# VHH binders against Protein DOG1-like 4 (DOGL4), part 25

Target 1, 232 residues: Protein DOG1-like 4 (DOGL4), of Arabidopsis thaliana (Mouse-ear cress) (q84jc2)
Amino acid sequence: MSKMRNLVEEKFLEFYESWVIQLELYLHQLLIAHNNNTMSETELRHLISKLTTHHKAYYTAKWAAIREDVLAFFGSVWLNPLENACSWLTGWKPSMVFRMVDRLRKSRVVLVEAQVKKLEELRVKTKFDEQKIEREMERYQVAMADRKMVELARLGCHVGGESVMVVEAAVRGLSMGLEKMVKAADCVRLKTLKGILDILTPPQCVEFLAAAATFQVQLRRWGNRRHYVTHS
Key: E = the ipSAE of ESMFold2; O = the ipSAE of OpenDDE; V2 = 0.75 times the mean of E and O plus 0.25 times the DockQ between their complexes.

## First folded at step 4 (VHH; framework vhh_6qgx_2)

Design p68 (from p29 with T52D; at its last look DockQ between E and O 0.08; V2 from the best seeds 0.00; counts 0 for: pae E 8.5 > 2, SAP .675 > .668, placed apart)
Fold by OpenDDE, look of step 4:
Structure p68 (fold): chain B 232 residues (1-232), chain A 123 residues (1-123)
Amino acid sequence: as target 1 above (232 residues)
Amino acid sequence: QVQLVESGGGLVQAGGSLRLSCAASGFTFSDYAMAWFRRAPGKEREFVAAIDWSGDSTFYTDSVKGRFTISRDHAKNTVSLQMNSLRPEDTAVYYCAASFPFYTLHSYEYDYWGQGTRVTVSA
């Protein structure tokens, strides 16, 4: 059941592979920093900044790619089945990171009351934003049998030169809503991440980012062991 | 190559109106949230208003709510600030800024900045 890849998929696959490699390097640095109590706050902040920049770069590339083909991200060929199964609107679900924070709290991270309160507020906000996006998605999905889709279905019976152009235009129109939702979701992701990092101390940020990166890397590794994925 | 060019500033009497415009180039405008900041004489730069990448969400500082309106035009790669009921305390250099992918209240988090346009509101 091999899937033919388009140009967007190929390019993003290559990008993502490189991006993950770099993430692993940063993870290593985060772990070192976490285990080394000699790093200054400035050094920690610098490391945090590198990670945030790295994530920003991912979404920059993603948004460039989805502009060309947002549908590619709803069957991300660069991800294994496990990663895809865990995806919410083409990425990680924002609210899941709070579980990571909770896990850290249960281990060795001590949060002051003010931090706990702020995290709870952020969690509520994040959940609200997720639900809002989900409602939009549902609306979109219900509206799939609209005029555009009917037109596509009609044209699908007779695909000729001129018909192809019309179909392509219709597909582009349909994709615009998806692109908007994906971008909205990405914004919630990044806002949530930023929110957490703004609440945590630099050492806590490092620990959180290490945990998040570890989870991401391990999820990929676990999935790859269970399902063979050809990336090249 | 990235440019944000503000225009529309000038002298206006209290109670008057101005419309600022910022023309963006050199980056994917539609991916960026846009914001206006201002710096009054002797004061620090402060957030005024922002609009998300889609234009669906806007945010205003309390002092300008109900008076200022931020909007964007993706076809022209412009962001505008309609300023009504201007007050002397609105006197400042107004800066256009871009942030990927969302807006914040903190100036240091923005990616690109304009040179600013001066707004002077006389009593």
Scores: ipSAE 0.862, ipTM 0.936, lowest interface PAE 0.5, mean pLDDT 92
Fold by ESMFold2, look of step 4:
Structure p68 (fold): chain B 232 residues (1-232), chain A 123 residues (1-123)
Amino acid sequence: as target 1 above (232 residues)
Amino acid sequence: QVQLVESGGGLVQAGGSLRLSCAASGFTFSDYAMAWFRRAPGKEREFVAAIDWSGDSTFYTDSVKGRFTISRDHAKNTVSLQMNSLRPEDTAVYYCAASFPFYTLHSYEYDYWGQGTRVTVSA
């Protein structure tokens, strides 16, 4: 059953589809703002606020799904979390967003020296927070390995129902730790996004958000294209 | 310019009630989780209560559970702390704090702080 989409996963994928559709509508507004220099600063700030709220809604829904069953997103209860230990917790590294900023800087966006300094400070802070999470994940993996070794020794002395109960207890402990780590990683992602939007001027924020929205829409199209091809 | 301005502190007898308020400006209030911390004489600042950015989730330190209630008003950009059944041990300077997007128990993770309002609970 873990190899098929479960109810939690299906509900989240349904949410994500709706979320991307709404993002497409916001992208249209961003492109109008980009092409039309007559929008007021108040109008731009309102649009930026809508995008910020939309991204928060994504994580609110993700965390609700993870609270229900975080291990459902990792596959088999024990093996999948271990196999995915080096990948960033259900998402891309927060610091990768600076690649998008750097790309815009080289093509369209002119940054003042003060903005460049603040972006570098934010990049350093984001990387520090990433490293803190990576160290905590390593500590958690060591603690889980120690408990697994104890349980394995006990399984060697027993056969039957006791091994199932020990595995379920270990899964419960793993779920609590992984949920906390996923939320911590998502917090760094959101704090980095907000930090960038605070450093950039409203027109620059529109450029950045348009690039980000375009990437997300293309990611959905890539997934849909691959699905259609593999079923045809 | 970001500002958090607390009000509602004062002197109250044990068993009494106070309502603290914190007015927020200079940032998008609906994006931030809000919290109250307190500093008693000779002690470090400690977490009291928090409310998420939507208002749907709250968290309280054990010593105030059932006595204190945190709430937020998005129309007024305020967060409030209703303090009932006050005890002399609740005497402290109370600080309002904001964190994007989530509350935590650790003061160093908060982005903005108020100047504090003094609460004194007499025997």
Scores: ipSAE 0.012, ipTM 0.437, lowest interface PAE 8.5, mean pLDDT 77
ESMFold2 (binder alone), look of step 4: mean pLDDT 90; pTM 0.920

Design q67 (from q31 with T58D; at its last look DockQ between E and O 0.09; V2 from the best seeds 0.00; counts 0 for: pae O 10.1 > 2, placed apart)
Fold by ESMFold2, look of step 4:
Structure q67 (fold): chain B 232 residues (1-232), chain A 124 residues (1-124)
Amino acid sequence: as target 1 above (232 residues)
Amino acid sequence: QVQLVESGGGLVQAGGSLRLSCAASGRTFSSYAMAWFRRAPGKEREFVAAISWSGGSDFYTDSVKGRFTISRDHAKNTVSLQMNSLRPEDTAVYYCAAGSELYLPTDADEYDYWGQGTRVTVSA
């Protein structure tokens, strides 16, 4: 049975579909730049800036939407089930992106010692920041479970305005806490991206961004391939 | 949130050197990419050099490569432009700029904060 979508989900679905189409167009440009060694450093930097601006636009829209309905980003209607299953706190896991960098390093990208050292420092810091968020998420989940236990106990004992206030407080606390943690996770994602692009040369940045966009596009296509049957 | 004040401009003979300094105020200085732009008389503002928020990446326009060096000092909240082997064509008002972009942009429209400028005159 189809799932009813609220206004936030409908608006973000439309935004996200357009955003992915534009990402695919930028991927095409990245692949041309990857195969074309006559582009100047200035031209490469401009293309990289377009990609980073596109990613910032995603987060701008996301942060506006989570203010209205953060839960829409946990099991999103604009993502297929495979995309949703790969999410860490509503997005890609920052520390895992270094595996992509490592694979590029082993295949096509030559890094100098200074770059390798800086990438390792960034990996450690990214992991540290992730772990801080995971600890805060755990403490929040314990607190939310405690609030929900109070809610259940009061609903089982009596009915009235006091039960409604406890429910509203729990829902408000859930929304506020989740929004805070989602924004914190997104800040780690942006900091990690910023750090990687700072360390890599412009041609290396093009290779990295192409690999990242390719992975995202392929994950969407692979997950969607399983939907060739008629839908109800 | 960030205020920028340039200093170090002046008159110098061709072949000479100057060091420009940009003092930044604000708790978020270390999170910004920093750049120098210049405007020669009768010309549009042009990019000169930029340095990433960490100081780990820098970029120069072709006409100044090998002559100018951009650097930043997080302890002093300053960005400097060491200008060597100066030419009369380097005569301009030099502006310090700060941006919060994820990458090191060269377009002036991508920088959020600007200083008032410092005049550099290079005589033949």
Scores: ipSAE 0.013, ipTM 0.512, lowest interface PAE 7.9, mean pLDDT 82
Fold by OpenDDE, look of step 4:
Structure q67 (fold): chain B 232 residues (1-232), chain A 124 residues (1-124)
Amino acid sequence: as target 1 above (232 residues)
Amino acid sequence: QVQLVESGGGLVQAGGSLRLSCAASGRTFSSYAMAWFRRAPGKEREFVAAISWSGGSDFYTDSVKGRFTISRDHAKNTVSLQMNSLRPEDTAVYYCAAGSELYLPTDADEYDYWGQGTRVTVSA
């Protein structure tokens, strides 16, 4: 059954579809750059910048949308069930990217000791930040059943008139809290990505970004094959 | 290292317009997100606007939304801030900044390079 979509969902769905298409185009460029090894450092940095800009655009759009309706992102209609299942607080789990880096290390990417140490430090920090957010989310989820919400729940059986307004206000309050949580999670994502890119050389960055983009695109493709997703 | 030089500041009446420009040195301009910050008399530096590498995304502080437009010219290695409907509270020294962050940060500490600033004065 197709979920009823609100305006925020519709707009973001459209945005995301376009964004993914562009990501695939960049992925192609990344793969070319990676395979040819003929690009200068300046060219590689330029390509990296394009990708980082693209990701930034996503979060810019996301943050604008979540201000209007953060709840839309907790049931993202623009994602297939597999993508949703793999989501942590409306996005990818920050710590997962270290597994990607590890894969690269075990393949053909040679990291110097200094890079390895920095990556480990970043991993530890990222994990700590994730856990902190998870604790806050847990606290939020437990605390939502406060006296006010319980009273509203009781009144909800007889919702009418002024009660509706009170409920809406309460939901808005909850949404604001969720928005903060989502933003916090996104900050960890962005910091983690930045951290990795700062540690890696330009060629390594290209390889990492290619791997990440590939994973994202494939996850979507796999999910779409398993479950039909209506994007219109 | 990137050198940033702001220009375009001056005195303008309330309701008027002004265009600031920031010229970046070097050939790595395209690797940076660009931002404008401002510091009003007696206040701390605050975020105004930022633009991504490609110019495909931008971000504004709420007080300038709809009035200010940030843009960049890759060919000239410049970033601009079109300021319309200026208000006295917009009076400040405006600073150009460059950063390499993945996102468009609003925190000044996340930008790597700064200009010397250009003064904008909006009279009542």
Scores: ipSAE 0.008, ipTM 0.253, lowest interface PAE 10.1, mean pLDDT 87
ESMFold2 (binder alone), look of step 4: mean pLDDT 80; pTM 0.832

Design q68 (from q31 with S30E; at its last look DockQ between E and O 0.79; V2 from the best seeds 0.00; counts 0 for: pae E 13.1 > 2)
Fold by ESMFold2, look of step 4:
Structure q68 (fold): chain B 232 residues (1-232), chain A 124 residues (1-124)
Amino acid sequence: as target 1 above (232 residues)
Amino acid sequence: QVQLVESGGGLVQAGGSLRLSCAASGRTFESYAMAWFRRAPGKEREFVAAISWSGGSTFYTDSVKGRFTISRDHAKNTVSLQMNSLRPEDTAVYYCAAGSELYLPTDADEYDYWGQGTRVTVSA
């Protein structure tokens, strides 16, 4: 299977490819800004704003797409298998970004005590929200497995329209609930990102955004290279 | 949807102080960056100050830095602008704005929601 089966998947694949290309261009600008300490605070803030606007554009497009087909975001055709394996509720796991901050502290970024305390408070809040979503998702994972069982029963039973309508209504209800769960997870992602950028200084924000973009780009590159491993 | 209502404007003598308030309605007020802009007669709208959604970061235009203080109160759903050492050139209609940006933008077109404005007049 080499081609997408529906319009939602095809449209979002085109959007995502363009979105990643633009992210790579912004990454280049972030790396230049890091290596050249002659940029003003105003210039840094404008670059940071470009990155945050770019991330918001992703979620705007995503939320429009999940309204039409939320299941497309579970095992997405626009992501390679490695990217899909790293997904938590259709995106990066909110608590993962704090590992990125921890790595930067060990190598390049100096944080004062007040920033460290605020980041720890945000980490705890983020983890709490993440765990609440995980509990709700466990309930929906069971429902998704039962959906496969319902489809198999429908195929073998060939019952009248009333039974089919009940199954179709249940599937619709599950999809709507799953859309709500995905949006809740995205809100945690956005709130966590906003919180980190609020705590960090503009130069530190550039470092963080560069590290995050590098990770995303490298994950895509590494995952794509696995297709060239030959077994003979 | 977010609705913003400014208050606290008025007439004040040069060197005086005034505190503007912006009441926000909407369930996601705490998720937005907030800003104050102003428009003097015959001029374009200009950035004054911004505050992050958490209240942890602030940014001011050079002409007001040290004189104006932006703050927010999540419990009351308000953003305030304390204006000290007022000058006649601070005379303008002041607008409260909210944006869903992840960082503090200074351009007006980055803000999605606007109040109707409150007039501040500083007499010589």
Scores: ipSAE 0.000, ipTM 0.250, lowest interface PAE 13.1, mean pLDDT 80
Fold by OpenDDE, look of step 4:
Structure q68 (fold): chain B 232 residues (1-232), chain A 124 residues (1-124)
Amino acid sequence: as target 1 above (232 residues)
Amino acid sequence: QVQLVESGGGLVQAGGSLRLSCAASGRTFESYAMAWFRRAPGKEREFVAAISWSGGSTFYTDSVKGRFTISRDHAKNTVSLQMNSLRPEDTAVYYCAAGSELYLPTDADEYDYWGQGTRVTVSA
């Protein structure tokens, strides 16, 4: 089942491959930092900043790509089936990170009451935002099956001339809507991450980011092993 | 585009206090981390203090810990630096900076917008 990739897919695949490699390098550094009690707060902050900058770079690239072809991210060829299955609107589900924080708390991370409260507030807000986006997406998806689209579907893909132009226009309209949804989702992701990192101490941030990166990398590895996926 | 304007600089005696203020333009102030940097004569610009977008987190360079306090007012779009127990070594031009990073940064290159600076002189 070979799929022909478009230019956007190819470019982003290459980008993502490199991006993941760099993420693994940062993960290694985070793990070292986690096990090194001699690192200063400044050093920890510097490491955290590097990683968060790395994440920002991903979204910068993503947003550039989705302007060209947002559909490429719905069925991302640079991800394996497991990664895709775990994706929510072309990325990680924001509320997922609170599960990670909870797991850290159950291990050795000690949060003060003020942090716990703030995290809970953030969790509630994040969940609300997710649900709002989901409702909008649902509405969007249902609306796609309007009379016009149904008629276009009836005409089939082999109709030429004016019909092709109409279909293309319709697809463009749909793509614009999808782009809005993706951007909204990414906004929630970034806000959630920003919020968590603001609540946690630098050492806690390192642990959290290490856990998150570990999960991401392992998910990719697990999926690749299971499905023998090669991306490049 | 964010415009930053510092104020509050001046001459003060060692052991004295001074409060710097930075006013930010626009309505997106709450999305930015804010920081103070300083450049002493003949020295490079150095980090002084930073406050997160929410105001929930702060960070200080070691030399000013316990003496300086950074705060922000979202309603007024301002960030302030309360400087107590000033020392001659604190003499510098102080710059306000704004950044949109995901994490509260300490490096100057991680901040996007800068003020023109306000001069602080601490006499012995």
Scores: ipSAE 0.707, ipTM 0.875, lowest interface PAE 0.7, mean pLDDT 91
ESMFold2 (binder alone), look of step 4: mean pLDDT 82; pTM 0.849

## First folded at step 6 (VHH)

Design t1 (from p60 with T52D; framework vhh_6qgx_2)
Fold by ESMFold2-Fast, scan of step 6:
Structure t1 (fold): chain B 232 residues (1-232), chain A 123 residues (1-123)
Amino acid sequence: as target 1 above (232 residues)
Amino acid sequence: QVQLVESGGGLVQAGGSLRLSCAASGFTFSDYAMAWFRRAPGKEREFVAAIDWSGDSTFYTDSVKGRFTISRDHAKNTVSLQMNSLRPEDTAVYYCAASFPDYLEGSHEYDYWGQGTRVTVSA
């Protein structure tokens, strides 16, 4: 086993481990805030801002890394197999966060009708944005098949001179296409997160962010166990 | 440190053209959506045009559609606004703004702002 991690994988692994540790610390603060009625709206807004800044820092680091090696994010070494299995285009599926929002509907603090309407409008828009990206992925996969056919032709069928240039162009196109799609998916993620936070009150934002962080932390812990959690 | 520096403002006659440029430094320009906002005398800041991180999607306020064109140059870390068929009502201070990862029409969501460049369109 002489596999060395490339520099991008090693650097992002170090970043991600630190990022998750800080997420757990923020989760602790969110849970304290949720159970503490002495925090002002200004204090809650500052905590929410810390979480949004933390998520933006993740995407800033991710985009720097995918510029160098987008394939590192398909089957990431810093994620366990369960985390990788739950990924949609290298991250969480945007529409899935509405499950966390649904938990707020069962909370003792009921969402007002205007909020429910805005959240449904955002859910519909998020699904349309997801479908647009899925159509782009289908088009990309068709283009990949064409490139594989050209490569197969190069290996003894009907490819003329300059076969090396065709292969190199195909590889560059693969990486560029994936980078563009990952960035598009991340934009939908961040727009969905921001949209939810703009609709919710500060106490509801704290509850939502606590639910989301709890799920992310628990998913990592479940996947790190020798045996995944059994049915109760 | 982050900087957005606007240039190209000035005085032009109605019907004329002007090109604004914004030079970005201190951040990864290619990861940010870029936008132009303007503030006319006695009015609040309003959205004019935006271009996403890829350069593939552009957005314009209705009053400038067909007259203004936003573009970006990743090699030079610049965003430009080509303004044609200028009208006296286009008179304003024009601001360059950057937002990660995508643009929004509301100014309060932008991460970085330039100091502005003044455009005066005479009748």
Scores: ipSAE 0.454, ipTM 0.767, lowest interface PAE 2.8, mean pLDDT 85

Design t10 (from t2 with S30D; framework vhh_6qgx_2; at its last look DockQ between E and O 0.12; V2 from the best seeds 0.00; counts 0 for: pae E 6.6 > 2, placed apart)
Fold by OpenDDE, look of step 7:
Structure t10 (fold): chain B 232 residues (1-232), chain A 123 residues (1-123)
Amino acid sequence: as target 1 above (232 residues)
Amino acid sequence: QVQLVESGGGLVQAGGSLRLSCAASGFTFDDYAMAWFRRAPGKEREFVAAIDWSGDSTFYTDSVKGRFTISRDHAKNTVSLQMNSLRPEDTAVYYCAASFPYYLEGSHEYDYWGQGTRVTVSA
């Protein structure tokens, strides 16, 4: 069954498609920069700034959209099933980026002791923040299951306009809690990203961002291919 | 047009209290973390306090902990700084700042800044 898309979904889908295209362009630039050791620090910082601004734009759009319909981001229609499956509270899991950094370290990225220490501190903090959100989510889910879901279930047994209104109110209540959690998660994401970029040198930042963008783009491509094969 | 307008500054004796207010307009206030910074004479601007977008989390520089309280009013699009037990070393121009979507401990590149309000604490 084709899921009926609401206006929020349609608008964000369009935005996201454009955003991904731009990300791919930036990825290309990052790769060039990565392979070109002649770029100045100023140039590298400029490129990094473009990427950070691009990400900021995503979350600006996202937060605008979730204000209207946060539920659209749970089962995002603009993402393929693989992307959705890899999502933690409507996005990438913040702690995942440290695994990416570790992978880079195993390749050619050489971190000084001070950087390693700072990264570890950041990792610990990020993990703590993730866990805090997860605990809150659990608390929320329990509370909702006990109250809202029961209420919804009861209302589902009644046919009428008044029942519909009550159901809608209940859904709105649920949505508000979800919105708060999603925003909290997004803050952890962006803080983590900023933290990493502050620790790394400009060349290292470029490499990290290239890796991150590559992962995102490839995940989308792989997911799309799989989806096509499964439904063809 | 984005605007942050600080108010509430003035002259106060040591041990006294002031409440600063910052009125925000021209952007989605509810999505931004808000912060107060200050610049003392002859010194660099320093972080004072911040509050996240939800108002649930606050952060303070060590020198003001226990004396200052940051809060926000979503209905009025304002952020406030209650300053108690003021000291001469608190004398500064205080600036309101906004950052999407979070604040960082210490220094951070904020999106918007106010013009500042002067606080003078006499001995």
Scores: ipSAE 0.812, ipTM 0.907, lowest interface PAE 0.6, mean pLDDT 91
Fold by ESMFold2-Fast, scan of step 6:
Structure t10 (fold): chain B 232 residues (1-232), chain A 123 residues (1-123)
Amino acid sequence: as target 1 above (232 residues)
Amino acid sequence: QVQLVESGGGLVQAGGSLRLSCAASGFTFDDYAMAWFRRAPGKEREFVAAIDWSGDSTFYTDSVKGRFTISRDHAKNTVSLQMNSLRPEDTAVYYCAASFPYYLEGSHEYDYWGQGTRVTVSA
């Protein structure tokens, strides 16, 4: 009966812990590949494919979970407070990955002018898609505070009868709206990741994926080390 | 088990219409983008039309814009392709495909495929 108990949260926490462990194993392979200049293009493409499949598996599990309880992803119990502070609509902000791409420009794997142009075009498109979702979230927040919703919330204070059913229908509508926005944001994330990998050569993809995985793993470790507590 | 089953193919005269349907089972249909591809005799598979997981976004190859309409029915787990003003060059085997979570024009990136349904347009 406790608010502290949520089956969706428990199942996804278990999934996420395993997913992060596997990400660390793939990161180790990426770092070995980055330092081994004799690996074939076929071997590098196979490793890149493992990482893209791993990320896709995360979103497959996430969408199954949000279908049952999208609110579990707002203030996620499987993330520490530092990870939650860095979240945008239940995950990483898509345009953030271009900061890692910018660091590649200064690394030993140099980008050619054609790649720089395509990456800038992708960055602009990604920011445009982010702004569309942010406007939809603003509309959602305004709708939460409009007169009709406020009146429905007041009616929900009365126990039993027709008002309870009307309030429950409104809450289901709000959850469906959030699910749609989260799915739209996840699509932008995966399109951005795929777009970057399609522009980069296999060695550049390995360096990019290693940088991204390193940042994710380190952020989690830093947050856990500071002993932050998630508030109810 | 995952399955996509196409129906509605057949022989039609130029200028005629056909409606193709694809019934999906064994996966979370509402999470997948759906697409139609076609393969003409002796040619490679080409993109025709796609619809996103929400049903709000559609995309068409230039040769079918204004003639073909893609739609989906979440209650029935089906995707349909309404083909109007058919031309002999539309003759092909039509394939239903599913991709998580967005559609792509490249066939190599789709997760699930149907067996195809044959469409023949006579001059």
Scores: ipSAE 0.657, ipTM 0.851, lowest interface PAE 1.6, mean pLDDT 87
Fold by ESMFold2, look of step 7:
Order: structure tokens, then sequence, then C-alpha cells
Structure t10 (fold): chain B 232 residues (1-232), chain A 123 residues (1-123)
């Protein structure tokens, strides 16, 4: 049956469901901390650490799943995601989180000039890292086009097992390259998250993490109403 | 102040063993992946081994697989490289490095670096 959900996708969605439920519990704690001026710096740092660990756990699980089948995170055959670069390597472009920071800055989070300077430096670094990944993606798009031509030639001439072995080796090499690129993109996401949390004060971190958790929970809830596969 | 301090280098005969150690301070050690790089005379620095923040995932360059073992100690904030069956081509200055959150093979991916410890393997 065409379009059947594969085992890797099914297992990761099971993980993601439980991960979001735990995130909802942490969101409750974040909202209490936001509204409660009696929490100590130690208590806030502990809560921030729990959230950081929870986000690291998401990527740890994702990377394990990618080792089994990287294309499960593109939602189509593995060639299509590279040919259609509309989704930035299985997730949000890392620099997109700065829109959330900007929104918080315009509403209720007051940042001093030193923090603003550091955030702009981080934004530039994040964009630089994104550009490096985009250049590597171009290299894989070229390699994928060459591989597609080899596959079409193989189908046209029906050359024996040696041609199949070469194509299979090339496909394995491209799959490993895609895995490395997805991990690189996720590393930029995690580095950017840590960078933001290092710049913000503990109360500001709680505000930011609450906004991020709210977004993630709502994304999953809207996906359930439409039965969409959710993004991380 | 962030510091990575390597130790345990020295002179050893081919086929011998050395254990390198790297003491970390000035950052949250448990959040970082740790790696060893090496630079042979006249060559570029190259990746040797890495270990993730949990200690469960390790990676080795092909030339050292089966001979080197990387490990980390949360209580002491140290990362170690056990080097067995040493060869003359393992002669290099070995550097400890740290990257948040996970390791990659490129040296430019690492945030913190040690000063290095010299390993010399004689025939």
Amino acid sequence: as target 1 above (232 residues)
Amino acid sequence: QVQLVESGGGLVQAGGSLRLSCAASGFTFDDYAMAWFRRAPGKEREFVAAIDWSGDSTFYTDSVKGRFTISRDHAKNTVSLQMNSLRPEDTAVYYCAASFPYYLEGSHEYDYWGQGTRVTVSA
C-alpha cells in the first residue's frame, strides 16, 4: 500500500506525543514561576535546566530515529526534500526563534542595551551558520541530480547487479550526508537556544521558555484537529 | 574563566599505551560534548574521538577505532583518552575540546580548546 506510515515515523510520533505532554507539565511550572515573585534564583535556574534537558532529549530521540531513516523527517521520498527546499532541513530555520524574542521584547520583556547587543551578535552568528548549511545543501542537491541521472540510465539499460550495487552505495552515501546535515541544522537550533538562555536573566528565560512551550503545545493541538504530522 | 587542561602525554614505544586526561573548569561540563583532536608536525589538526554529554555515544576516526577509548567523568569534570597499541603515526600534540550541545568532526565547531599535550611514539 502506497503512502503507508513507516515504522520509524510511527515510533517517533509516539515519542513526540509523550514529549509534548511532559512539555505541557513544564509549561504549567513556567507559568507559575512567571506569576510568582517569591521564587529564588536557584529555583528558576532549576526549572530552566529542566526545560533545557527536555529540549535536548527531543533532539537525542530525533537523531536516533534519523539514524534508522532520515527521510521520515522530510515526509516524502528522500529526493523530494532536497529538490524542494521549502522546508529547512526537517524543521524551522534556526534564526526564526529571534522573531519570538523580538515579539517578547516589544510586549513585556525589558532588555538592557548589553543584552540587545549580545542578541544581535548571536543572530548574526546563527545566520552565518545557516548559510554554511545552505551551501552544503547545494552540494547534496547537485549530487542528488547526478544520482537521479545514473538511476534513469540504469533503468533504461537494465545493467546487472554491478550497477545496482553502485546505485545502492550512492544512495547510502547520500542518506548519511542528509543525516549529517539534519544533525548540523539541529545543532545550530540548540546552540541558538542556549545562546538566548545565556543572554537572558532567569526571569526572562522563564518568559521565553513559556512562549516557546506554548507555541509547541498549540502546534501539536492544531495538528491533532487537522491530523497533520507535527513539526518540532 | 573557561579552562581545558590536558595531561598524560609523553614518550612511549610503539605498541605501548598512554592515557590522556583533560580537566575542565569554568563551564557546565555536563552540558558539553567533549573531543580529542591531534596535530602532527607539519600537518593540519585532525579529529580523533568524541563523546556526547551523556557518555553513551562515542565516535572515532577510522585510524584509531579499536585502539583508542574516550570516556568522561561527571564527578571530576574530566574527559580521558585511553590510547592502546600506539604507532609512530600517532605522534602528535593532542588537544581537548568542548562543544555545546553535540559533537561534530570539524574543529571550527568547538567552543573551547586546551593548550595540548605532546605524545611521541618511537619505533
Scores: ipSAE 0.029, ipTM 0.517, lowest interface PAE 6.6, mean pLDDT 78
ESMFold2 (binder alone), look of step 7: mean pLDDT 87; pTM 0.890

